# VH-VL binders against L-rhamnose mutarotase (rhaM), part 26

Target 1, 108 residues: L-rhamnose mutarotase (rhaM), of Ligilactobacillus salivarius (q1wre3)
Amino acid sequence: MTVRLGQIMHVNPNYYDEYEKRHSDLPVKFPEMKKALKEAGAHNYSIYLDKKTGTLFAYLEVDDMDKYKAIAEMDACKEWWAYMAPLMDTNPDKSPVTFDLPEVFHLD
Key: E = the ipSAE of ESMFold2; O = the ipSAE of OpenDDE; V2 = 0.75 times the mean of E and O plus 0.25 times the DockQ between their complexes.

## First folded at step 11 (VH-VL; framework fv_bebtelovimab)

Design g6 (from g1 with heavy chain L52Y; at its last look DockQ between E and O 0.02; V2 from the best seeds 0.00; counts 0 for: pae O 9.8 > 2, placed apart)
Fold by ESMFold2, look of step 11:
Structure g6 (fold): chain C 108 residues (1-108), chain A 122 residues (1-122), chain B 109 residues (1-109)
Amino acid sequence: as target 1 above (108 residues)
Amino acid sequence: QITLKESGPTLVKPTQTLTLTCTFSGFSLSTWGMGVGWLRQPPGKALEWLAYIEWDDDKRYSPSLKSRLTISKDTSKNQVVLKMTNIDPVDTATYYCAHRRGYSYGFAFDIWGQGTLVTVSS
Amino acid sequence: QSALTQPASVSGSPGQSITISCTATSSDVGTYNYVSWYQQHPGKAPKLMIFDVSNRPSGISNRFSGSKSGNTASLTISGLQAEDEADYYCSSWAGDDTVFGGGTKLTVL
């Protein structure tokens, strides 16, 4: 079943342009990440930036949550995290500090 | 084993374009995550990063020198070339090329060439 | 481009432990979540001693250790030996890639 995810992260305000640039590199530099997201059925994946605060808001839909969560175990994902880490708040393993948001409204 | 070696002129005149070649072995710049950077060190002074180029032709330049630098690669020859325009006596330094691997290595330069001294005439 | 600040020099006697600091002095050093350390003997190329704060490359003695607290990274050399006399540089990422500290001359007395 398709799951709708809302998440926030934080990017260092000195690196908004670099964040966008490096994130656009994902399909080219990290093709296994693109493949894994597609295999999990990730779609309608957008990330929005509030330049006043450095807050990133991600929305995506995922058809196979087990495959999606397994992405974190991939070597390619660890390399992707390492690539992005200088720009944003990260956990010790270089993954982004991420806060899941409950859905409070949906309209078909 | 990975080795890198710098080559190019040792004496240049002001305003010329300096061309340095890094020839390496033990890795391919077509391999995912591999990169080569250029750095320099003026006599008696600190290390300064100049540029790097990666396996997918992604390129970055030191902000203070960006307008003067061009980095390129020839993967079939295992070479990376740095060009620096409008050379000035302050550019006198030992120039190094260095290997960089996957991002999990923290953007570190793990293997360096021996360096080549470039002297700019006064 | 912003700098990393290191002491100009440090000294110690054989067998002692010494620590070299590296402090990020500008917000331009990114999130300061990577730090590496290089050793350079006179006339030689730099050698990577520590990457990602505390990791040793293969072949580097466990006498060399790295740590970080806040905006300050540290390289500690235990059991100081004559061959440790060299210049030491820290580095980190700063926007368009790598910045180096000014270097620290270690003298073994």
Scores: ipSAE 0.552, ipTM 0.873, lowest interface PAE 1.9, mean pLDDT 90
Fold by OpenDDE, look of step 11:
Structure g6 (fold): chain C 108 residues (1-108), chain A 122 residues (1-122), chain B 109 residues (1-109)
Amino acid sequence: as target 1 above (108 residues)
Amino acid sequence: QITLKESGPTLVKPTQTLTLTCTFSGFSLSTWGMGVGWLRQPPGKALEWLAYIEWDDDKRYSPSLKSRLTISKDTSKNQVVLKMTNIDPVDTATYYCAHRRGYSYGFAFDIWGQGTLVTVSS
Amino acid sequence: QSALTQPASVSGSPGQSITISCTATSSDVGTYNYVSWYQQHPGKAPKLMIFDVSNRPSGISNRFSGSKSGNTASLTISGLQAEDEADYYCSSWAGDDTVFGGGTKLTVL
């Protein structure tokens, strides 16, 4: 069953443009990452930026949460994290600090 | 990369006020969703939550210790301070500050400082 | 006495699967629903292993899994390894309060 995820992250104010630009590198430089996301059934994946605060809001839908969660263990994902880490608030493992949001409303 | 470190006195006398400072990096308490908490652990005993503060200055305290605790933040210094009044030998413990992370439904402390041992003795 | 009750100790041999339970008191049924688990080695700070009952943070081995049934949450460690020997704490929140279990000492035989 498809799961809808809402997430909050944070990007460094000095790297707003770079953050957007580097996402264009994902399919080219990190094809395994893109493939893994697709295999997990990730779709309608969008990220919004509040340039006043550096707050990122991400929305995505996932068909297979087990596969999606397993992406975090992939070398390709770790490489992507390392690539993005200079731009973001990160955990010790360089994963972005992420807050998952509860869904309080949905309309089909 | 998120890091936290506790600082303050390691020896305190009974009835005094304990002041501990958490200095962190890798995030800002001006950022939406960010929080920092204090916890403690007496030697050989279980973990105990004390308080936490969030980016919007929302504060929560342990019900049993609320009257003795004050938590505050200095966003410009990336510091969170905990004050505990009327200290007693029973308050001897390793004190931790930790990053508080929000999830879909709950919360957890996902990154911890190394902790600082505070001994209360006359 | 604690809002969350854990067994004092559990043990297993390398390669085995063990489970640690975390049970809310009867008066707290339905109150502590979003359980997290922490691992703590001697002289070290706790490490988050599971959040929201069954989710693993990035970098946590898939040998660790969480579940919940009724008023009991469970941490399962499969393929037990010597490095898994540690204290494990469950935690949850209700309203303004955050609570921890008494901790479980896991011994790898």
Scores: ipSAE 0.006, ipTM 0.631, lowest interface PAE 9.8, mean pLDDT 91
ESMFold2 (binder alone), look of step 11: mean pLDDT 88; pTM 0.922

Design g7 (from g1 with light chain S91Q; at its last look DockQ between E and O 0.04; V2 from the best seeds 0.00; counts 0 for: pae O 10.6 > 2, placed apart)
Fold by ESMFold2, look of step 11:
Structure g7 (fold): chain C 108 residues (1-108), chain A 122 residues (1-122), chain B 109 residues (1-109)
Amino acid sequence: as target 1 above (108 residues)
Amino acid sequence: QITLKESGPTLVKPTQTLTLTCTFSGFSLSTWGMGVGWLRQPPGKALEWLALIEWDDDKRYSPSLKSRLTISKDTSKNQVVLKMTNIDPVDTATYYCAHRRGYSYGFAFDIWGQGTLVTVSS
Amino acid sequence: QSALTQPASVSGSPGQSITISCTATSSDVGTYNYVSWYQQHPGKAPKLMIFDVSNRPSGISNRFSGSKSGNTASLTISGLQAEDEADYYCQSWAGDDTVFGGGTKLTVL
């Protein structure tokens, strides 16, 4: 069954425009990332930005969580993280610092 | 092994356009993640980044010099060309082209050409 | 001024360890997630010694190590040798702008 994910991350306020530009690069510079997300059944994937704080709010739906989690081990994903890392809060391995949010309401 | 070599004029007059060519081997600029940058070093001064071109033709320029710079590539010839307009004596420097590998290398320039000294006459 | 500040010079004797600092002194650098170090002998091209704070490229001696604490990165050279005498530059990346430190001249006494 499809899993709904809610997450927050943070981007450096000096680089909001660059963050948007680099995300638009994902399907062209990182075609393996786009393919992997599609194969995991990732859809309705939106990221919202609060420009007051640099907070990013992500929502997505995933049909196959095992395939989705496996993306983190791909060389392409590590390159994607490295590409984004100058702009945002990251862990030592360059993955974004991410806080998963519990779902508290859903309406079909 | 990766090698790069700069070529172009060694003496240039003010107001002219400087054209430098980087000829490389050991990699293709059509390969994912590959890039070539241009840098310079005025005599006795620090390194200064000028421009970068990537495998997908994405281009970046030093903000202070952007209006004077054009970078381009010919992947089939293994060449990258930098043009700098309206040259001035302060542009006298050794010019380098350098290879940049995938982003997991921290945006570092891992292999450099030997450099070419360009002197701008008075 | 450069957004990355290095001391103008440092010196040491053969066999000693020395450290060269690189401090981000401007908000122009992004998250300071990446720092690279280059060695440059007189009349030669720069050589990449350290990338991504502490990683050594293949063929670089383990006498060279890198670290970072807050906004200060450090290059440490242990077992100092005569051939280590050179200029050393740190480099970081912020958005679409590459920034270099002003360079440090290492003199081996």
Scores: ipSAE 0.527, ipTM 0.859, lowest interface PAE 1.8, mean pLDDT 91
Fold by OpenDDE, look of step 11:
Formats: structure tokens, sequence, C-alpha cells
Structure g7 (fold): chain C 108 residues (1-108), chain A 122 residues (1-122), chain B 109 residues (1-109)
């Protein structure tokens, strides 16, 4: 079953362009991360940036939530987190501070 | 680097209005999720929340003190002002302003000012 | 009288683990979902140690951990050190209101 996720994160005001640029590095510099996401059935993954507030809104769909959750334990993910950490609000383990949003509406 | 600093009178007479100003840096109250709160602590007593102003100008007050409190912000100056009317000696306390991180931090106050002691006396 | 109740004091020896509880009234179960913990040394401003029940801000020692079961949140300090001697407050939000516990004085013996 496909699960829809909505998330809020924050990026540092000085790194808006860098944040966008670094995501282009994901498939090239972090192929294992991309592979892990695909294996978890992640699709329609989009991140929007409000440049006035530094707010990131992420939407994605996941077919296998167990595999998706397991990505956090992978070295590939930790390397990606480390790569992005200077740009974002992060937890001590360098994962991005993320707030999961409740879905209040959906239309197929 | 986020910093906050409280300013205002340190001695106030009963029945007067206390006006405190929080001047902050390192963040903007135009940023989603950001908030600035006022809290106080009487000498040797527990922390007490007073008021909160958020990025969208939403204002929240302690239910018990709501009628006496007014909080406002000037985003361009990075300042938040708290006014408390009808001051009484029981309001003697160290007053803090603090940054609220937002949803991702469970609405915790992650950075505090050093506090300012306000004494209410005739 | 606070919606969040803490023990007045706890103590432990260096190297031990201690736990401070923060209990909501039974009617408040489910209301206080965001629990934070603050450390306060004498004459200093509070310091955020734990947010959202179990998360540590950057720079906070992993000796500090948080958990929740039922209507009770807990702060655990492992490998107790002399510098941990301080007052600890739990805090949560209920709608438009925020509430602090009465505080717990931790003594390191």
Amino acid sequence: as target 1 above (108 residues)
Amino acid sequence: QITLKESGPTLVKPTQTLTLTCTFSGFSLSTWGMGVGWLRQPPGKALEWLALIEWDDDKRYSPSLKSRLTISKDTSKNQVVLKMTNIDPVDTATYYCAHRRGYSYGFAFDIWGQGTLVTVSS
Amino acid sequence: QSALTQPASVSGSPGQSITISCTATSSDVGTYNYVSWYQQHPGKAPKLMIFDVSNRPSGISNRFSGSKSGNTASLTISGLQAEDEADYYCQSWAGDDTVFGGGTKLTVL
C-alpha cells in the first residue's frame, strides 16, 4: 500500500541556491541513496522552498514504508545527511529536523 | 547564532504598567514556525509562561494573566514587546524572553535570554 | 496544582543513572504531546535538554534521554556527573497554553 508523506523542514537563508544545487548531486554523488529510495518505492518526491521563510515542504509517496524507514540506518543516507547538514536545521545525528504533517485532504 | 536580550525597568511601582522589550538576532519572526515567548520566574520558584507571539502574528497568553498582558512584535527591528498592567509585588520575578523553534521542536524554547530581574515595590 | 507534576527532588551518586518523572493528570492524557525538558543552574537561564519527548538539541550530551509512557514523561540522566546538579523542568503545550512542571532539584551526592 502506498503511503503519502508531507514534511516540513528548514534551510538556512544563505543556502537556498546551494540546497537546490546539491539535490542535483544526489544521483551522481550518492547513487546508493537514490537506489535505496527507489527500492522503497519512493516516487513523486518533490520539495518546495518558500524563500521568504526558509521553509521546505516535501511530498512523497512510498510503497514500502519499512524499507523507507530502514534508509535512515544506511551509510548512504548518513553520508547524504552529512552532505546536506551545513545547509539545514539538523538533529545531533545530522538528520534534518523534520515535522511530519497530517494529511487532511486527498483527491485522486 | 541566535541571541535574545531583555530590556526594561528593573524597579516598578504597584499598579503601574510594566513594559519589557526583547531584542533578538540570528532569526526572523517572518520565518515559518518561529516564535518568541515571555516567561518569568519568581525568586526560588518555578518557571511560568506568560505569552507567545508567532511568525504569523498569532498571539497566545497565559489564561490566568491574559487580561493583563499584551504582546506585540516589530519584525523590522527584531523586537518583541510585552506589556503587563496593574503590576503587584507578587509579579516580582526574573523575566525571560526565549526563542520558540516551532513544530519540529515540539514548540520548545530552545534559546533563552539571560533574563532581567524586575522588582515591584512601593 | 500544575497540570504537570514532578518530584520535588531526586538524588544520585556519580556514575549512576537517575530518572525524573513528569506526570500529567489523568484528564490530560493525550493533551500534552510535546514534552520538553530544561536544565537550570543557579542564577542561570534555563537550557533546553530534550524536546518532543526524546530528541536532543545539538550539543546536548547523549547522557540525557527522554521517554514517555502513558501520561508520564521521563528524563533519564546516565553516568551522573557533578555538573548535572541543577533544577530540571518539564514543559508541554495544551492548545494555546503552555505548562511547566514544578521543577525537580537534582542533587549529586
Scores: ipSAE 0.000, ipTM 0.651, lowest interface PAE 10.6, mean pLDDT 91
ESMFold2 (binder alone), look of step 11: mean pLDDT 88; pTM 0.918

Design g8 (from g1 with light chain W93Y; at its last look DockQ between E and O 0.03; V2 from the best seeds 0.00; counts 0 for: pae O 10.9 > 2, placed apart)
Fold by OpenDDE, look of step 11:
Structure g8 (fold): chain C 108 residues (1-108), chain A 122 residues (1-122), chain B 109 residues (1-109)
Amino acid sequence: as target 1 above (108 residues)
Amino acid sequence: QITLKESGPTLVKPTQTLTLTCTFSGFSLSTWGMGVGWLRQPPGKALEWLALIEWDDDKRYSPSLKSRLTISKDTSKNQVVLKMTNIDPVDTATYYCAHRRGYSYGFAFDIWGQGTLVTVSS
Amino acid sequence: QSALTQPASVSGSPGQSITISCTATSSDVGTYNYVSWYQQHPGKAPKLMIFDVSNRPSGISNRFSGSKSGNTASLTISGLQAEDEADYYCSSYAGDDTVFGGGTKLTVL
């Protein structure tokens, strides 16, 4: 079953452009991370930035939530987190501070 | 680097109005999501939330103390002021102002001032 | 009397794991989603240790973790150290109201 996820994160106001730019590095510099996402069935993954507040809204769909959750334990993910950490609000383990949002409406 | 500092009288007489000022740096209350709150702690007692002012000038007060509290901000000076009327010895406490990052930190107070002890006595 | 109830005190030996509970009733707290934990040493300002139930601010030791089950939030401190001896407060943002627990005194034996 496909699960829709909505997430809030935050990026440093000084790194808005860098944040966008570094995502272009994901498939090139972090191919294992991209592969892991694909294997989890992640698709329609989009991130929006409110440049007034530094708020990021991420939306994605996941076919296999178990595989998706397991990505957090992969070295590839940890490397990606470390790469992005200077730009974002992060936890001590360098994972981005993320707030999961409840879905209150959906229309196909 | 965010910093906050409380200022105001350290000794107040009963029935008077207590006015405390929080001067901060490292952020602006014109920035969406930003908030500054006041909290207090009587000696040897628990923390108590008093009031909060947000970037859009939304104001929130402790239900039990709402009638006595007024919070305001001067964004240009990076200051937040708390006024508490009809002060009583029971209001003796260390008063803190603290920064809130809204959704970023789950509406928690992530950075605190050092606090200022206010003693209420005749 | 507080909307959030904590044990008055807990204790543990160095290296042990301890847990501090924070319980709210539905009648006292309408929204119990945004739970925070603060550490306070004597004569010092509180320090944010956990926000939104289980998230750690940058610079906070991974020995501190938070969880929630039902109407009870928990702070767990693993690998207890002498420096962890302090008062700990839970807090919740509940519909424009912020409430605190009564605090828990943690003693490291």
Scores: ipSAE 0.000, ipTM 0.654, lowest interface PAE 10.9, mean pLDDT 92
Fold by ESMFold2, look of step 11:
Structure g8 (fold): chain C 108 residues (1-108), chain A 122 residues (1-122), chain B 109 residues (1-109)
Amino acid sequence: as target 1 above (108 residues)
Amino acid sequence: QITLKESGPTLVKPTQTLTLTCTFSGFSLSTWGMGVGWLRQPPGKALEWLALIEWDDDKRYSPSLKSRLTISKDTSKNQVVLKMTNIDPVDTATYYCAHRRGYSYGFAFDIWGQGTLVTVSS
Amino acid sequence: QSALTQPASVSGSPGQSITISCTATSSDVGTYNYVSWYQQHPGKAPKLMIFDVSNRPSGISNRFSGSKSGNTASLTISGLQAEDEADYYCSSYAGDDTVFGGGTKLTVL
């Protein structure tokens, strides 16, 4: 069953262009990440940036939440986090600080 | 065992283009996460990072020197080339190439070549 | 990325512990700062001693340790030996740039 996820993260304002560049690198530099996201059924994955605040708004849909959650344990994911960490707010393990948002409206 | 060796001219004149070649063994620049960087050290002075090229041909340059630098690779020859234009006496330094591995290693340079001294005269 | 300040020199006697500091004079708030330490003997290439603040590469003596508090990273050498006499450089990767400190000459008395 498909789950819709909404999330907030933050990028340092000095690195908006670098953030976009490094995200465009994901399919090329981190093919195992792309494969794992596809296997979890992640789709309609968009990240929006408010350049006035550095706020990132992510939306995605996931068909298999167990596979999606397991991505965090992959070596490739830890490398991805390490690659992104110099640009954004991160936890001690270098994962992005992420705030999950409740869905308050949906229209098919 | 990873090894790197710098080669190129030891004496150059101002305004010339310096071309340095890094020849390495023990790894391939086709392998995920592998990179080669260039650094320099003027006599008696601190180290300075110049440029980096990664396995996927992603290239990075020191911001203050970017307009003068070009990095490239030939993966089949295990070589990386650095060109620096408009050389000046302040560019006199020992030049090093160095290996870099995956991002979990903190963007550090873990194995260095022996270095080559480049003297800029007039 | 900000300049990194190291003391110009430090000294210690064999068997003692010594600490070399590396301080960023300004920094980007809200990003991760990778710190590495390099040892350089006269006429030789630098050698990586510590990466990502506190990790030792394979083959590096456990007498070398690293830490960070606020904007200051520290390299600690315990059980000081004559062979430790060298120049030591910190480096930082923050944002998209690599910067080195000015170096610290360690003299073993």
Scores: ipSAE 0.690, ipTM 0.903, lowest interface PAE 1.2, mean pLDDT 92
ESMFold2 (binder alone), look of step 11: mean pLDDT 89; pTM 0.929

## First folded at step 12 (VH-VL; framework fv_bebtelovimab)

Design h1 (from g8 with heavy chain Y105E; at its last look DockQ between E and O 0.74; V2 from the best seeds 0.00; counts 0 for: pae E 2.1 > 2)
Fold by OpenDDE, look of step 12:
Structure h1 (fold): chain C 108 residues (1-108), chain A 122 residues (1-122), chain B 109 residues (1-109)
Amino acid sequence: as target 1 above (108 residues)
Amino acid sequence: QITLKESGPTLVKPTQTLTLTCTFSGFSLSTWGMGVGWLRQPPGKALEWLALIEWDDDKRYSPSLKSRLTISKDTSKNQVVLKMTNIDPVDTATYYCAHRRGYSEGFAFDIWGQGTLVTVSS
Amino acid sequence: QSALTQPASVSGSPGQSITISCTATSSDVGTYNYVSWYQQHPGKAPKLMIFDVSNRPSGISNRFSGSKSGNTASLTISGLQAEDEADYYCSSYAGDDTVFGGGTKLTVL
């Protein structure tokens, strides 16, 4: 079953461009992370930035939530978090502070 | 054991291009996560970061000096080269190259060369 | 570039504990992460003492510790010894930039 996720994160206003750039580098610098996402069936993954507030809105669809959740335990993911941590709000383990949003509407 | 050593001219004239070479051992810039940076320190002053090159040839420069700096690597020779154009006496400093720790290792420069003093004078 | 501010100098007697602060002076510093501390003796290259705010590299004495509160990182040296007399620099990596503080001269009295 495909699950749609909406998430809020925050990026530092000084690093909007860097945030975008680093995501473009994800496939090259972190191929294992990309692979893991693909294996979890993550698709239609987009992140939007409100430059006025530094708010990130992430939307993605996941076919295998178990695999997706397991990504957080991967070394590749931890390295990715470490890499991105300088740019955004993070938890003590360097994972991005993320707020899951409830889906209140959907239209196919 | 990681070691780095800076080499290049110790005396440069204004307006010239300074070329410094960092020769290192104990690691390879073909290895994921590896980086080498250049830093400098004017006599009696603070450290200043100049540039960084990573294993995948990603390059970073100090914003204030970006237009004057070019960093490159020769992985086969374990060398990193820094070029700085339009040198001025204010660029007189000890120049260091250093190994950068990985991402999960905090990005810090953990191993430094001994540094080479470059004096800019006419 | 972001600015890190350190006290110009600190002093202590052998056996004492001293703290060196490193404060991000601008809101433009952004996320104050990956603070590192370097020790530099005269005529020598800097030596990494602390990375990622509070972690010690292998071989670094446990007398050195790091912490952070808000926009201020701190290096604490306990059981101060004569050999600790040196310049200390804080550094921060954020985004695509690495910045250093102005350095602190530690004198052991």
Scores: ipSAE 0.806, ipTM 0.933, lowest interface PAE 0.7, mean pLDDT 95
Fold by ESMFold2, look of step 12:
Structure h1 (fold): chain C 108 residues (1-108), chain A 122 residues (1-122), chain B 109 residues (1-109)
Amino acid sequence: as target 1 above (108 residues)
Amino acid sequence: QITLKESGPTLVKPTQTLTLTCTFSGFSLSTWGMGVGWLRQPPGKALEWLALIEWDDDKRYSPSLKSRLTISKDTSKNQVVLKMTNIDPVDTATYYCAHRRGYSEGFAFDIWGQGTLVTVSS
Amino acid sequence: QSALTQPASVSGSPGQSITISCTATSSDVGTYNYVSWYQQHPGKAPKLMIFDVSNRPSGISNRFSGSKSGNTASLTISGLQAEDEADYYCSSYAGDDTVFGGGTKLTVL
């Protein structure tokens, strides 16, 4: 069953352009991340940036939440987090500080 | 065992282009996550980072020197080359190349060459 | 000048603990997660002592420890020994570049 996820993260205002660049690197530099996302059925994955505040809003759909959650344990994911960490708010393990948002409206 | 060694001219004239070669062993710059950086240290002064090249040919340059620097690699020869244009006496320094491990190791330079002193004359 | 400020010198007696500070003076505090410390004896290349704030590379004595609070990272050397006398540099990765502090000369009395 497909799950819709909404999330907030924050990027340091000095690194908006670098944040975009590093995401463009993901398919080439971190091919195992791209593969894992596809295997979890992640799609319609968009991240929006409010440049006034540095707020990132992510939306994605996931077909297999168990596979999606397992991504966090991959060595490739730990490297991806470390690669992104200089640009944004992170937890001690370098994962992005992420606030999950409840869905309050949906239209098919 | 990872080793790196810098080579190139020890004396250069102002306005010339400095070409330094880093020859390394114990790793391949084709291996995911591997990087080689260049740094320098003027006599009696602090360390300064210059450039980095990664396994996938991603390149980074010190913002203040970017217009003067070119980094490249030859993975079949285990070499990284730094070119620095328009040399000036302020560029007199010991130049180091150094190995950088993957990103989860904090972007640190863990193994350094012994360094080569480059003196810029009149 | 440097975006990372270190004291110019510190001193201590054998057996004591000393701490060298490294304070980020840039307004960018969100990237100060990647602090490294290097030891450099005269005429030698730098040696990595601490990476990622507090991690020791293989072969580095546990007398060397690192920590960070806010914008200030610290290198602590316990059980000070004569061979610890050297210059110490902190560095940080800030997005697209690596910056170094000005260095601290440690004198063992």
Scores: ipSAE 0.546, ipTM 0.872, lowest interface PAE 2.1, mean pLDDT 91
ESMFold2 (binder alone), look of step 12: mean pLDDT 89; pTM 0.921

